# VHH binders against F-box only protein 17 (Fbxo17), part 3

Target 1, 286 residues: F-box only protein 17 (Fbxo17), of Mus musculus (Mouse) (q9qzm8)
Amino acid sequence: MGARPSRRQMTEARRLALTKLPPELLVQVLSHVPPRALVTRCRPVCRAWRDLVDGPSIWLLQLARDRSAEGRALYALAQRCPADADADADADGNRHDEFPFCALARFCLRAPFGRNLIHNSCGEQGFRGWEVEHGGNGWAVEKNLTLVPGAPSQTCFVTSFEWCSKRQLVDLVKEGVWQELLDSGQIEICIADWWGARENCGCIYRLRVRLLDEYENEVVKFSASPNPVLQWTERSCRQVSHVFTNFGKGIRYVSFEQYGRDTRSWVGHYGALVTHSSVRVRIRLS

## First folded at step 4 (VHH; framework vhh_lunsekimig_d3)

Design s35 (from v04 with F99Y T105K)
Fold by ESMFold2-Fast, scan of step 4:
Order: structure tokens, then sequence, then C-alpha cells
Structure s35 (fold): chain B 286 residues (1-286), chain A 121 residues (1-121)
């Protein structure tokens, strides 16, 4: 009565008041909480909040608030997301994640649209995230002295005098793009890569990007095989880009594969320079 | 087994011409880029000419306008026509063809044994 509650006691009283709201009003209130906080702070409060966060309604309301043309198109597709959709299930229905989140929750948490799905795109973390094959003196990561517009880091990978390769497998479902959304015919997969060589050096560069099904079988492929450059005189790197569209149903993975070497048998790292690799997904507007 | 066999090398006077051939067996090279490399005494082996599967060609500046690379997919053979030969063109000439393994994980070159070209007065 006459005593003032502590800040901690007042926080607990506010929490208890919220847990007594009718479910429909609680969904509206919780739908204003950012995705990370819903999972890390709201879900642990009680069973009723956990059940709401584990269900699709809160996440549908979050998607409904993006009133852009892209947001409205996504919302229409999200309403068609199956209730039993598992964001992290493999081909046999096995979950790789122990948490019981729906596909819409993973989409909201990961925000895959427009984001670069290639990890460590410029070598800023060494070879982390890449499966590498080393020829000659292998790959090196170095400061990039060549202009690359929009690159998040001024670093690059550079090859030796024998073929070097590296690849990254992007799991689109784990990145938040649920299977029925991929199958909708409204998704574009946009890939890009930047390549070059040191001034007065030569290189051979190859790129292969494959769309794979859930069993890792190739469905669609893009290959770039530019002519070898025997002496690099450009003050900038060259870009390769491609957009996959109308690729059908059953796509799960993007395999991004780079190959390069020097045109000379020079010891060291004077071959193909690669950086700012990207895989992005977006919704196609009608 | 995959094999590349070079022929057409020899001794020629400055200003002369030679035509090198590279015959492939054990695989078809229709879809592969093909290369001529040169290794001179005391100099690193370098790519001097290339031709893509589509027929696009590139040359190192020192041979541009004098050398012509071509391919005949029906004969499974690549050529290097060398005109206006200079003493500096003396060296071992290697044919190479790129390929990838079945898993597309690794890139490799098939190499020939090399053919000697000597330009001397």
Amino acid sequence: as target 1 above (286 residues)
Amino acid sequence: EVQLVESGGGVVQPGGSLRLSCAASGFTFDDYALYWYRQAAGIERELIASITSGGSTNYVDSVKGRFTISRDNSENTMYLQMNSLRAEDTGLYYCAAEYTDEQWKSMYDYWGQGTLVTVSS
C-alpha cells in the first residue's frame, strides 16, 4: 500500500498484467515486438506466450506491416504457407534445429530478401565458410588495391600458378526462404561475382553457380568462362552477374563455385583475384 | 586415357613460319578452352594464346599479329600458325586443355609433352 515497489518488482507486475490479456489482444501486442526479442525474451515468459510465438499468427502480422509492393506480394504468399511447414527440415522431414519455430518465424528472424547469403564474401574472415582446394601455393587473402563498387571489405582472394577452387553451399530454406515460397514462381535468385588480377599480371577465371534440389542434384546451372587476360591493365575488377527465374519446383540449395589461376608459372599469388561474391533472393513483382 | 600430342616444331630462320598442331585423344574438347604455353630458357612458362569453345581468341602482346590460334573440333585438333618468327620465339611450346572433375569441385589442365621451336640464323 504505502510502500513503493522496486524497479524489478514493477517489471514483474507489468509482465504479469500482460500474461492475463485475452489471446487475440496478446497477439496484437506481441506482433509489435522485434523478431529476436519475441524468441529470446517473450517466448520464455510462460506457456501461453510460447505457444503464440511458435505459431504463425504473430509472424503474419509482422509481415502485414510492410506495405511496400514487395511486402504486399510476400504477405499474400505467406498466407498460403502450410501450417505444418518446417523451416529447417531435411528431405526426410528431420529437423536440424531443436527449436519448434515455423517457416514464417525463420523468414522474419533471418530477413533473407536483399541480404547477401554468401558468408565471408571478400575474405575478410580468411577462408571461413568456404570449402577450398589449393593448387600451387594455394589461395591467399590480401588487401584489394583494385576498385570494387559496393564491396563490404577492401580484401580479396587471390590464386596461385596452378588451379585453385573454392565453393560455398547456400541452404535457401535455412536462410528463411521456405519451400513453398521457392516453388511459387515469384522468387528470383540473383548472383554476382567480381574478378580481376594484379596490375601487369594475368589470370584465368571461371564461375559456376548451380541450383540444387533437396538431394543436392543439379537442376539448373549458370557458367561464366571469360577469355583469359594475359596482362591486367584495368584500374577496376570486372563483374559477372546472373538472375535465375522460372527455375521450377524443388530447389533448395545454391552452389557457388569459383576457379582461377595465373597465366604464368610464377611462384606465389599472382593469379585470379576474386571478391564481393553474392547470392541474393528477391520477390518478382508482376 | 587422355592424351594431348603436339607436332610441327623444328628449326627455322628468322622471318620464317611454322604451324604447330595439338591432337587430343581419349576425350573430345568441343566444350573446353584450349591454350598454347611457351617456356624459353631461363624464363617462366607463360600462356601465349588461348581459344574458347566458342572460338574467341586472345594473345600475349609479343605474338599478337604474328601468331594465329585455331581449332578444328571435327578433327579434335588445335593449331598455332606462327609467322614472322623471331629469335625470342625460341622455346618449348605446350598444348593444354582445361577440364573439371565429375563433381565440379576441382579444375585441371591436360598437358602435352611439349614441342621445340628453334629460331636461329
Scores: ipSAE 0.364, ipTM 0.748, lowest interface PAE 3.2, mean pLDDT 85

Design s36 (from v04 with F99L T105K)
Fold by ESMFold2-Fast, scan of step 4:
Order: C-alpha cells, then structure tokens, then sequence
Structure s36 (fold): chain B 286 residues (1-286), chain A 121 residues (1-121)
C-alpha cells in the first residue's frame, strides 16, 4: 500500500470518497429507500452498504417517517431497542432464522401492526400453517355458505362428530414485534374468530387463546365457551373477540387454539364451522 | 378415579315420566358444562340437553317443553326430568361432562355408561 495513487487512481479515490461518507450521512441517504429495496437492491451493492442494512440505524429512521402519534410512540420505543437483541438467537447465540437482519429490520419488513398474523385463516390453503388433531372423520375444508364480513376467502374449516382441535402458534418476535416493544405496556393483541354450523345442524365450539413466554409457559389466557347450538338457524356466523392489554413482560407467543364437534354422532363433517381467525397487534396511545 | 354414574332409567308407558340422575365421583361439576345425550336404535348418538356452569340450558326441539335439565353442584349431581314420554324417546341416555386439560390438544368428554329408557305399551 506504500505507493501514491496515480491520476487514474485519484479518480477512483473521488468515487470512494462519495461512498465513504461518514456512516451517519450514508444512513440518512439510504433511509429514504423503501424497506424491500434496501434488502434487494442496496444490500448487494458492497460490504459497507450490507453492514449498514444489517444494522439498526437505517431501520430506526424508517420508523421515524411515520409522524403520527402512534409513529412517534413507536419511534421512542425503538430507540431503546438494543441492536444485539436478536430473538432468533438461542441460549448460545445461534440464530434459528435464516435472516441476518436486526429486530428493527424485521419489524419494517414484516409490517406486523394491523396485519393478520394467523396464516391460512379460512382454510383457503387446506391445513397449511395449522397443527391439527382429528376426531371422528376429522376436520374438513369446505366452501362457506354463511356470511362472514371481511373474510379474505369464502372457505371454512368444519369438524366431525368427535372433538377436533387445531392450533396456530404465533411467534410475535419473529413476526417483527421485538421483545422490548411487547414489554412496553403499549401493545394490544387483538384476537377474533368466527364460528357457526350448517343450517339445521348443531355444534359445540370452544376457543382458547394463550399468551406464552419464551419457554411456552402460559402467562395470560382468554377462553370463549358459548352454549352449544343444537340447531343452527342463523344466516351469518357468530364472532368472538378479545383484546389483551397490560399483560406484563416476557410474552413471546400467541397460542390460538380452536375446538369443535357436532352435537350428533353423524358420520361426516356436520359440526362446528370456524373461519376468519385473526391475531393482530397494535400500539395504544395513553 | 373419575366416574359418571347414571340412574333412573326404566320402562314406562307413553305419556309417563322418568327422572334421570348423573352423579360424579373423583371431580366436581362446578366449572364444567354438562350434557345429556341419547342414542336410539338405528340412530346415531345426539346431544338432547345441555346446562352451563351458570345454569343456562338448551334443548333439541323434539324434547323442548317436555324435558328439563338441572344441576346441583352441592350434591355433584345432574338431572334430566322427562315428561310426556313418547315411543321415539326410547334409547340409551348418556351423561357427559366437558373437561379440558392444560395441553392445547386436550378437549374431551367424560361419559357415563348409559342408562336405558324404554317407552312401550
């Protein structure tokens, strides 16, 4: 490296000066790039840009662009998020996720606020994303002939004559809601489910939603246990909903657990219809 | 250890009455939904009456106004009062309690052994 640059190398040095702006200024420039483009276009440019995209500063500035009261509250919480608090890391620091990005990057890329964190909420992809237990003839997925406002698909899950159950475990941190944000006391977890039965059929429906810590221990629980319906005469499904607030610290998972069966021991799928299941997170203002 | 025992079944003429009892041992009824099911010859078992822990009741249309479900948590016993009995009420009557363990997979009914009700001339 002892040699002085040639005139051609001085032209390269000018380009290097533009790319070797103080990190603070380069972060400001890159912070104007949308989250997806930061990952797909900016990150591959060079090691310096990759290191900045993998760090928290650009993503913190992405959060600062929402100047609403909610956005400002989120930004204040994000400033307290440590860069090394990767929730995909196990006890030995090994990541279970293939993402190299920090927690703030995950939040910006996944956009968890207001989004339904339940996958395949109506059975439109069969049983994908659900852990299922089949009683009798088991669960089936069918066309839903009953009105469910706002449902993304006209499909539903239907139970048999013995108890069927299915569960989805939502990892809030992997969905982008980092631990310090969950612990802030400003997060609400909004759950909903729709249930019913076929015309002139009966059902028993149960919902249990649990907030679990990192070891999958129950911290808080909501249970819905409506009366059995022996003959369904309604044109619409019924909704259950609940909002978890002030649940304390250490929550990581939402366990969304559905149970149902027919009121008759009839072969086939004439029990509880369940659809449009949801888990959504939002920030509460004081 | 956990058991439900039905009693009160028998043979009656049409228009008669019977009272079925379901007694629990090894657990208490306090927080459980309780059910009466009927299995008639050639027909699958069906829920005919339910009672919640709070005492709210529900019935299939065919027994509504004739059958009354009730519970006595202090005696750990549930009842089905059956009035104006018809030939089609003939069948095995099962008591059931809905129980849940702490695991997400665990929803099940504890069943009694069944008691026979025959409505015959």
Amino acid sequence: as target 1 above (286 residues)
Amino acid sequence: EVQLVESGGGVVQPGGSLRLSCAASGFTFDDYALYWYRQAAGIERELIASITSGGSTNYVDSVKGRFTISRDNSENTMYLQMNSLRAEDTGLYYCAAELTDEQWKSMYDYWGQGTLVTVSS
Scores: ipSAE 0.400, ipTM 0.747, lowest interface PAE 2.4, mean pLDDT 83

Design s37 (from v04 with F99V T105K)
Fold by ESMFold2-Fast, scan of step 4:
Structure s37 (fold): chain B 286 residues (1-286), chain A 121 residues (1-121)
Amino acid sequence: as target 1 above (286 residues)
Amino acid sequence: EVQLVESGGGVVQPGGSLRLSCAASGFTFDDYALYWYRQAAGIERELIASITSGGSTNYVDSVKGRFTISRDNSENTMYLQMNSLRAEDTGLYYCAAEVTDEQWKSMYDYWGQGTLVTVSS
C-alpha cells in the first residue's frame, strides 16, 4: 500500500538529493544558506558538507552577494585573502583552537563592518568588558538623563573626584577583520565617544585611542583633550570622533582609553559622564 | 625628582592684585595641561583655571574676567594673574600638572604644596 509522503519525508528527500550533487553545484546551493546555519546545520550533515564549510569558497560566494560599491570593493579584497590566513593564530602563529574556520568565515559570522566593536558601550552590563582603574569613590554606572542618539542603553559611566580610567582592547582580527584586509589601505577605523557633566557640575575628560600591532606596541594614536567643563547649567553630552585612515601595515588592536574626574574634591559621582563609546570598521571607496 | 613650587601669595586689600607663579623642576611643561585649584575656608578644593599645552584657557565663572592663567614653557613656569580681588578669593591656591604615565596606564596630577592668598578688610 502506498503511503502519503509527510512534510518531513519531503525535507529528507531534498537533503538526500543535495548530497548527490556534484561538489561544484553543492557549493552554489549551500552558498545561499545564512552563515550561522552553514555552521550549525549544514556542517554536521556529512563529511563532504563539513569540508565545504571549512573551505573558503562558500564564504567568498557569501561576500559576492553584496552588490553595493562597498560590497564589491570588499569582494575584490577577499579574493586576495591568503589561503593560510588563520583567524585564531596569535602573534607567533600558534592556534588556540577557539575558532576552527578560515578568516573569511569569521568575517561573515561576526559581520564587523559598521558594528560597534566596543562591548558594553554605555555601562548596561556594569563594568563587563572594561579594564577599570578607580580613583577616589571610583566609577559608577547611572541612568543617563540626557538622550544620546543611537545609544543602545540610556545608561552612562560617571567618575568621582580623583582620576578614574577605563580601557578596552579590541582585537580586530578576532572581530573578523583579517590581517591582509587591515593592511590593504582600504580600511577606516572610526571611533567616537560621548562625554559631559551633570547640572551645575564640572569635569575633566580625556580620550586616547591607539592602534597597536600584534605585540601590542603603539603604532598610531589619537588624543582628545577638550577644555574642562567648570560649570554647566543643564545636563548635556558632547561627541568626540576621529577616523583612522592610511595607518599602514601590521595593525591588530584598537586600545580605547577614557580618563575623567570631577573638578571638586569630595564624596560622590559628580565628575565626567561617558557613554556610547564606539569603534567601527568600514571600507574606504577610492 | 619632580617638583612644583608655588610663590606670590600674600595679604592684599579688596580690589588689589597678586600674581601667583608655579615653577616646575624634574620635568618639562611642554605637553602637559596645567591647573590652578583653590581651597577656601568652609568649601571644597575646586578647579578655578586651566591652560592646555597649546595655550587654550578656561575659568570658573566667579573669576572670569578678573583672573588670567598663562604659561611660559621656556621658563618652565605657569602664572595666575589675579585682579580685582574679593574677600571670597581668600584661600590656599594649588598648582597642578596633569600627567599620564603610559608605562602604568594611569593618569595622575603632580601637585604643588599650595600658597595662601588672604584678601582682608
Scores: ipSAE 0.368, ipTM 0.752, lowest interface PAE 3.3, mean pLDDT 84

Design s38 (from v04 with F99W T105K)
Fold by ESMFold2-Fast, scan of step 4:
Order: structure tokens, then C-alpha cells, then sequence
Structure s38 (fold): chain B 286 residues (1-286), chain A 121 residues (1-121)
């Protein structure tokens, strides 16, 4: 009958009661907390909670709660291909400060499946994230007046009259796809790129996408080498896409490499335009 | 040493024919796209014909149906057969081949020296 404790006081009392739960029951309770809150709110509570959040059990239960066809397939695969808990440790067994959690936590926090792993895919941040080589007047970033369905930004990269190239290296393990999962044979790596030219201008466009091992050695590649376009008359850009499957074991990186130039020696940026580059990973459903 | 050597240029009357050849040494053509460029007086160099490693061809409208690009990978040679030549076809014709470095970071064109084609009466 007395005055009720404040919401904060009741929350603290509940927190203190939870710290006295057996580990197996605490894991069940904490597994209902969203990934970000597990790291920012639950992990700092006490050593026991920190040890649970740093371990795989809570994150396996998070995967078990996704009852979609993709989620069930991933959970079954995670049981057969468990993440190496020490994959993020250095040669001396020390864990990296940048990510002190297990590989399953990284997967849950980064959510790599279906997400575009290419950063700055349309040039909306200039050349950030790209390793660039400039020929002639180099690359420029401009507004894309050509239709590209589903592009997150109306910007593009445009080449000059000499070969320009740019590349991006995607670390699949750092993006959350742990090594044993990549080696399972049930992961597909989906790539796409959009290319074109200014109205009445010409271009030469080349794409090379390589799957690399941990030493950055090429294991598998895809190359697109369309015929040069001497006069662009289309109102939309053209798409190139490819899906890597059955690529074997040991893949860690995707190297996404673009090359282009103008078909004429015009000063300025009248060559190949490229935008909406993507690298996505998904699980193969049977 | 990579070298492209062009031959077959000359003086011809309107309506005549010429065949240009581009022979490569120091590398093989097999996996590379190959190009013919033309540079006329007072006009920038332009791509007029291309052929992919698979043999697919493309032409500027002004030469389409009159010029034929071809490649012979066994002879490491590319050709441009030019028929029904016009005064507008006068210019320096350059052979070019695409190339990449071993680190796959840069694209290059290897160029021939150019061969002069003059169409006049």
C-alpha cells in the first residue's frame, strides 16, 4: 500500500536480482535484449554479464530467434560451422581492443547479409573508401543525370580521357562473415555495378572482382569487358552483375576494381561513369 | 619489350581499298581488346573500330559497312580492311592494345607508331 519506488529504483532492484540468477537462466534473459543494447547497456553491468556478452551463447540464441527461412538456415549452419572464438586474437593470443567480442557478436552487430559492403558506392562522400588512380584529368564526382534504379544517391564517378581506376577491398570477416561460414559452401557473394556515359559521349568500361585469401592471393575472379560505346544514346545506365558460388575454402576478401576512360582525347571528364557498386553476401537456401 | 608494328598505309583514290596490319611482339593478343584509332588534321584522335578477345566488333557509324576489323591470334596480328574509301578517311591510323600491370591496379594502352592513309585524287 505505500508509495511505489520510482521506475529507476525498481529497475535497479530488478538488475540486482538478475545478477543472482544462474548463468544458464541469465543467458536466456539477456538473449532477448537487442544486440546494440547488449553491448552498450548490459555488458557494463558487472563481470558476469560482461563474460556472457563476450561469449557465444547469447548470440547463438539471438540467431535462433530469427525464424525466417534465411535465419533458420543460418542458425543450423552456425551449429555445424561454429565461429572461432579466437579469430580476432593476434599471434600472441591477445584480443584486439577494437572488437573484444566473439565472431557471432560481430555478425549480429554488423548484420552483413543483404547489406551493401561497398562504402561510398555512388561517390556521395567523394573518393573516401576508394583507392584511386587518376589518368588524364582524373576521376570526378558529379550528379548522375542518368537513371539508376535503386541507387542510394544521385551521384556518380566519371573518368577522363586516359585510363582511370579505383578499387575497394572488402574484408568479409571484419564485416561479420566468419571464416568457417565462408568455407561452408552455403554462402553466395553477389556483386553488381552500373556504368554509362554522358549523352552523345563515348566510354570504355572494365570491371574486375576478385575473391582473395587471407594473404590477398587471387583464388577466383570475374571480369566484365563490354564493347566500347562510341556514342551513348540510352536514358539509363547499364548493369553488370555476378554471383560467386562454390568458391572453395580460404576466401577472406573481395577486391572490387573499376577501370574506364573516354573513347576520345577530350580534356575533362567525358568518359565512363560508374555508380551504385555493390558487394552483398547471402546464404543459399536449399 | 612490348611492341606494336603497323603497316599497309598509303595513298589511294576515292573508292579504293587498303588493308592495315598491326603485328605484336613481346606479348600475345589472346586475352586483350584491340583498337584502331584515327587522327585527322585538326581533329582529336578517336576510336573507330574495336574487337574483343572473343571476336565481338564495334564501329563508328561513318565507317560501318565499309571497314572490317579482325584478329588472328595465331599470327599475333590485327587487321583493318578499309573499302570504299572517302576523302574524310584521310588521317593517321593507330593500333592499340589494352594491358594491365601485374598488381592489377593500372590499365594501359600500348600504341603503335601510326600509319598514314591519304585518300585523294
Amino acid sequence: as target 1 above (286 residues)
Amino acid sequence: EVQLVESGGGVVQPGGSLRLSCAASGFTFDDYALYWYRQAAGIERELIASITSGGSTNYVDSVKGRFTISRDNSENTMYLQMNSLRAEDTGLYYCAAEWTDEQWKSMYDYWGQGTLVTVSS
Scores: ipSAE 0.451, ipTM 0.783, lowest interface PAE 2.6, mean pLDDT 84

Design s39 (from v04 with F99P T105K)
Fold by ESMFold2-Fast, scan of step 4:
Structure s39 (fold): chain B 286 residues (1-286), chain A 121 residues (1-121)
Amino acid sequence: as target 1 above (286 residues)
Amino acid sequence: EVQLVESGGGVVQPGGSLRLSCAASGFTFDDYALYWYRQAAGIERELIASITSGGSTNYVDSVKGRFTISRDNSENTMYLQMNSLRAEDTGLYYCAAEPTDEQWKSMYDYWGQGTLVTVSS
């Protein structure tokens, strides 16, 4: 057996050889690197690699590897995504430096399909990510003594004796779902929420979910106003769910709005409990 | 402009019946959930019956089988039919309608003035 070069010498020789490859061949090689490593390790190597990672070709090849029916449908739509679209430009046309890559890179990095786009869905981080309005004694975060299937935490939000509300605004484009994909008619937006009352308590619960355009104007709305819990009963959590489909063009945001209160004027937090709120996106096969 | 007006309260003997009405002006009931609240002497106001815009109803245990909530959207009126009345049913009865405000941050209830029901023994 001959002596092998040191691991460091072999790694350096490989890196130098890759740097000398034609762009077309380099794209093929880099397309096998996972999305996070492309951004954190490959992009800083040199300007040529940075320009490739910032462009669409590597990301199109990444999407082409999903050979499911959903993956093929997504790939067909992705081929029409403009390479120079500045998806991070704000209302004044200014680019946001927090994400300097093309829309396809954002999709691959964020992996929005099937993921819960609501942050802090059970109150496991207090009120982080939520815009809250406190009536009476306000919202509290408590341990949830009722099992909720698939909940990432055994916590819940609970309202007081006057109306409490909280909202989360989901920016679908920032989550990776670019505008042409949203406008394709092949996207479903799936929402769900779990609500109930404490043992021996009553509550009123309402959910409003709105699809908003780029100016935050309402385009489509779903409202749920289930019957209040009026009885002194066992702890329970009930699910409300809805799927938005065929909602047209121009949608950018999902506004997820919860409302609740106690059926009595009890001081403290004896109203509606809410947990495991979700907004998920998927592709529909036509 | 927006007003809820209750009527039909009065004095009745145990075992008797009353029908309460709640008429709305300045808005229409069609898309609203509607409620009857009761406030007994020395006790806070409590929700006793509800009806959704779709007609689904709910009641506290003490009135189930005795009270019936209903709505007539064409007359912009809600009713509470009270049968087999007991002394414990004595109190002020309020109707309420609960729209969602246009602003996500707030929610307002429309309230009636209340109507007194007295069950004499």
Scores: ipSAE 0.177, ipTM 0.594, lowest interface PAE 4.0, mean pLDDT 82

Design s40 (from v04 with F99G T105K)
Fold by ESMFold2-Fast, scan of step 4:
Structure s40 (fold): chain B 286 residues (1-286), chain A 121 residues (1-121)
Amino acid sequence: as target 1 above (286 residues)
Amino acid sequence: EVQLVESGGGVVQPGGSLRLSCAASGFTFDDYALYWYRQAAGIERELIASITSGGSTNYVDSVKGRFTISRDNSENTMYLQMNSLRAEDTGLYYCAAEGTDEQWKSMYDYWGQGTLVTVSS
């Protein structure tokens, strides 16, 4: 009387059976596995599976299964993506971000479309992810008492009586948007920011969002320069937003730059409130 | 050298008018937001009037309807027309121009030296 295989042993037996499939059938089977599991579970199985996961075919089949208008448009562009895993290498052949899979794999793994590419968008993690320049008493992070619909956290950054600035540099290629996709003219980069002040306080708020090339040179810029508010009486923060489209070729980074200060020389943090900053990418529908 | 120079301050009776001027040298106003600040005895310096590069204006409530900020980019000069002056308008008036450079962390103001306005009998 034999004992039944354990759940672990049955899983291993199934894995072994799959390695015996013809290559064309193996590609079809693996294309149904979610991106993370392809990398963490399937890639380590054997050399043949690693070669398939590192190549574009499985990822193209996954993109083909998104039957939305956006998915179909992306699939057409993805078919023209360079198949070389070294697509992320610099001019000297060095990879700036080591990634052993093709560019389509990075896109599928990171899922950049619609996701907020700004980290720590409300100050919920203090200043993590932000490069900060402190004027006067500097920036503070505090609870936001002003309504901001859809904010992932009820926190904000607040400026002092001298100019404070902070910046986040978003690497679009590292986030999964490969260079040829950025150059296609089919990508929109959607930015938004929310700003305000404490009740009965004033502020000056400025936003500069720049699209930069691989050398961090400015190619395209959006600036928001609202009139100073001398006394805040609103129950809600104000939003600024912009969509970059038809920005040309060679874009790699989004530089998201915020500036603010109080309209008075008060000691402390009574200037501009900023929160719910976002950079999102999407494909343009024809 | 980059400078802002204010003029037009003086002593005036209540209900009187003054026009302050702010002239720039060493740079042009074209792309700058421009400001008038006031510092009265016993209070912090505060923004009282602003004008954007596009010409939009804003005023603190205490001067609305009495003060008018304007700019003449061709003469590289900004003005503050002050009407119906009150004793509480007495103070040092500073012009300022908001500047930036190409590096993200460089936001600054150019400041004038200040001009005194005294409203008294």
Scores: ipSAE 0.537, ipTM 0.820, lowest interface PAE 2.0, mean pLDDT 85

Design s41 (from v04 with E98D T105K)
Fold by ESMFold2-Fast, scan of step 4:
Structure s41 (fold): chain B 286 residues (1-286), chain A 121 residues (1-121)
Amino acid sequence: as target 1 above (286 residues)
Amino acid sequence: EVQLVESGGGVVQPGGSLRLSCAASGFTFDDYALYWYRQAAGIERELIASITSGGSTNYVDSVKGRFTISRDNSENTMYLQMNSLRAEDTGLYYCAADFTDEQWKSMYDYWGQGTLVTVSS
C-alpha cells in the first residue's frame, strides 16, 4: 500500500494531552505515527517519549498492523527480536550513526523488504558506492541505448579491453534485517543483474554473489559465467538472477561482484555493459 | 563435490627438482584461473605463481626462472615444475582456483588442502 496519511504538525494542546496518558496507552497512540515522524517529531518531545521511541513496543505494534500473510510471519519473528539488538553495531559493537534505536526501529525506518539494497545500481552517481578495479582503459559510465525494465536510470557501466571489476558489500543488519531474522530460515535474498554488449562488439561477463558471515568469510555463493558475446551478435541486455534460500545461520553481508572485458582488446570502452544490479530481501512463507 | 587435490610434495636436497600436481573436479576447470600459494613456517601464505584460463602466467620474483606453472585442461590438472630448489622454498604448497583473473586477497573460489615440500640436506 502506497497510501500515506497527511502529516500534520502536532498542536501544543494535543501534545500536552498525550503526555498525560499512562505509558501503556501512550505506546498505543504513538504506534499510529509514521516511523520517520516518530524519530523527528515525537522523540524530541520529552524523555518519556524518547524512551518509548528508543524501545521496541511502538515498532512491534506498527508491524502487527500488516495483516498480510507475510506481515503476520514477520510479526511472529519480530516478537523474538532481542531488545538489545543494535542494527547499527558493527562486528566490534560500535555504533555508526550514534542514534540509540532498537533493531525493530531500524527495520521500520529503512524498510528493507523489496527495496534494492544496491546503491547506485545503474551508474547514475558515477562510481559512488562501488569498490572499483580498472583494467585497460577502466570502467566508464554511459547512456544505455537498450531499455531495461524497472531500471531507475537509463545509464550503464562499460568495461575496457582488460578485466575490470567492481564490488559492493551490503550489510543486511545495517539495512534493517536483524541477525535473528536472517537466521530464521524464512528470509530469501534475491539478486539480479543486467548485462550485454554494444552493437557489433563482444564481451565476457561474470557475476559472483557471496553471502558472508560477520567476519566476511564466504558461507554460500552464486556464480554466473554466460557464454561470451561475439562481435557479430546484435546488441541486447540479458538478465541473470538467483534466489538464496535455506542458507543457514550467521549470514551478515552480501558481496556483489561483477567482472567484464572486451573480446577484441579494442582501446576504449567496448566490453561488458552492466546495469540495474539488485539485492532485495523478502520473507518466505511456509 | 568440488575438490582440488595437491600431490608431488616430498623431501629433496638443495638444487633438486620436484613437480607438483593439482587435480581438480566438480567445476568447469577450463574457465578458472589457477594459483599456487606457499606457506612457510612463521609466514602468511604467499602467491608463488598463477595461470589464467587463457594460459598467461605470472610468478613472484623469488621463483621466476626456477618454477614453471602449466595447465592441462584435458586432464583438469595444474602443475608446478620446481627446479633449483633452495632451503627457503620449504613450505606447504596450496593450489587455488578463482573464476576471475583478478587477484583479491582471500577471495578465491576454491582451495586445496596443501602438499608439503621440504628442501633439506
Scores: ipSAE 0.013, ipTM 0.320, lowest interface PAE 8.7, mean pLDDT 81

Design s42 (from v04 with A97T T105K)
Fold by ESMFold2-Fast, scan of step 4:
Structure s42 (fold): chain B 286 residues (1-286), chain A 121 residues (1-121)
Amino acid sequence: as target 1 above (286 residues)
Amino acid sequence: EVQLVESGGGVVQPGGSLRLSCAASGFTFDDYALYWYRQAAGIERELIASITSGGSTNYVDSVKGRFTISRDNSENTMYLQMNSLRAEDTGLYYCATEFTDEQWKSMYDYWGQGTLVTVSS
């Protein structure tokens, strides 16, 4: 059930009994605790528990309990994760979110597989999370009157009569996908975007998605440049999608970059409509 | 430096024909989508014809069957053949293309200066 965090606390007697277990048994017991509770409730109990939660063994056991095909494939790769991997260290060794846990802990806590890594994908929070460039009257966030299947919100971004652009940089390692997992050749990066225009209006839409290394140098790119639409007559938006596979080693970031404008110079926001942008990661299964 | 130069505009009678040309300098057409826009009196500037790098074309309904956009990458020139001209086709005709900046942060149109087409009497 997706309840709020329990306000129930372990009794003092139970807490004291558990802290007296040998380390081998503590690992087994704590491996049954959900990831968030391991960090928020178990880690503060004592130094021995903190050391176990900060290490990889409990998280390997957590991954071993996922009996799905994806979970089994991931577990094989997780056993090869370096013990000294730091999920929050940047290229200069600096911690970004002051997160003191190993890479496997970050993976379990963030649960990146299948989750949309784009923040504010439909404009439901305005422009939060996006780096925006405004042409003409700029971007607007509006209610989307056009059907987009599976969209988490009925909002969209719409461009003006000059080129507008917006982008988001996804740090795959910060989202939980450690470097050796990215380098394994068994990760797929799935991108999608939905675009359209207002009824009887036109638009020009462009999408560029780049896979970048730790220095933000481009390694691989995908570009979508559909023909301009001069009059929109469809009841739903159109989707662009792509899957990155076999991209080699050293990938850290996904840069998701949208560009659009209208086909007329009308004042206001009558150009390209974009919504339900996504970046998802998954393990490749044969 | 990038430049687009239109030519071929003029005065014609209804039912007449004109061919507009757009010559590029400072870059080659090969990988670029190319556009013809029209600014008619009292009407907002609008995209009337487009051609992709692969040669696929689109037109607004009002010019379909009458106008033909084409490109010659070897001559670095785009054309608009206009047949069966109407009084409503009177306006300034602009060629355009789009570029991304060196940092891939912005996209912008590059425009010609425009050529005047007048369909009268």
Scores: ipSAE 0.439, ipTM 0.777, lowest interface PAE 2.7, mean pLDDT 85

Design s43 (from v04 with A97K T105K)
Fold by ESMFold2-Fast, scan of step 4:
Structure s43 (fold): chain B 286 residues (1-286), chain A 121 residues (1-121)
Amino acid sequence: as target 1 above (286 residues)
Amino acid sequence: EVQLVESGGGVVQPGGSLRLSCAASGFTFDDYALYWYRQAAGIERELIASITSGGSTNYVDSVKGRFTISRDNSENTMYLQMNSLRAEDTGLYYCAKEFTDEQWKSMYDYWGQGTLVTVSS
């Protein structure tokens, strides 16, 4: 929006004045700029600004401004973040190679705390983001006729008469949670899933969530195998949830795996309904 | 290795009773939920009763009040008490254990060969 010329001219004069500030004051001023604008607008201005945005000081000051109990606890841990913590190989190198962000920058840009790290949690984008194994007639995506509180879409995945599975691998470090923060013992990983069956249909459902190291080896696991929904029951959608705490050091990934099938081997998609899958990260206060 | 062996099937008149047994070996019996499936002629196999490791039970409506699932952890055996039997209850009865991460496929949730129940006059 360039619709106010006087404000635009004032902003450019301000930018010119800012480049003449001592580095200590420039860091303070730039720390008030939102994370995306720091990278897309401030970083390209000149070499001095680029060097500041690439360093930890601006991002550390951004974290210092969150005066919540969670923000204060995070700030204490952030002060110990290593400068090279985010040295990571990427398969999409051509889009990321030019901008090697520090761990604090990735955290601020991605805002992982409280956000659902599962992509396409209700099937609103079909099977995108999921590694799918199709038994029988496979998985389908359909409208969920049962209300699920907080679900971003009224869609769900449904299994057929043979075992179907799907999984998603969440890279916690790429989502912004740097390794030393994961290793601190102050992080909780909160998982949830909603499952059920249609009216007059039955299903078997299982959830397996694993915390994996950098080599994708299992370190800790949560499994849920609730009682099957038997045929001739009311339609249902129920939540299963778990919180991982005190999981030790070396965790990098969350593997979120769902299994399901129909109890009666009917041709078509009359098995387990799954939706609103979530993986969320938070800092422990007590 | 995991093994489940069904027994107790037979021929019975309508209104009669039978008790099926499922003897288990090769796994920690107390830790797993157990299931009874039924396969009737010309009809797909269905799950009819379940019992959790803690003893919580569930039934399809057609057998509720007539069938009772139970377990004896000291004998590593699960039972299905069938009362007020009907012609529609005729079929092969299979027991199955809760699947593990390695046994999630359909071929691994049924370990028994089945026991035949025939309700006829």
Scores: ipSAE 0.075, ipTM 0.528, lowest interface PAE 6.0, mean pLDDT 81

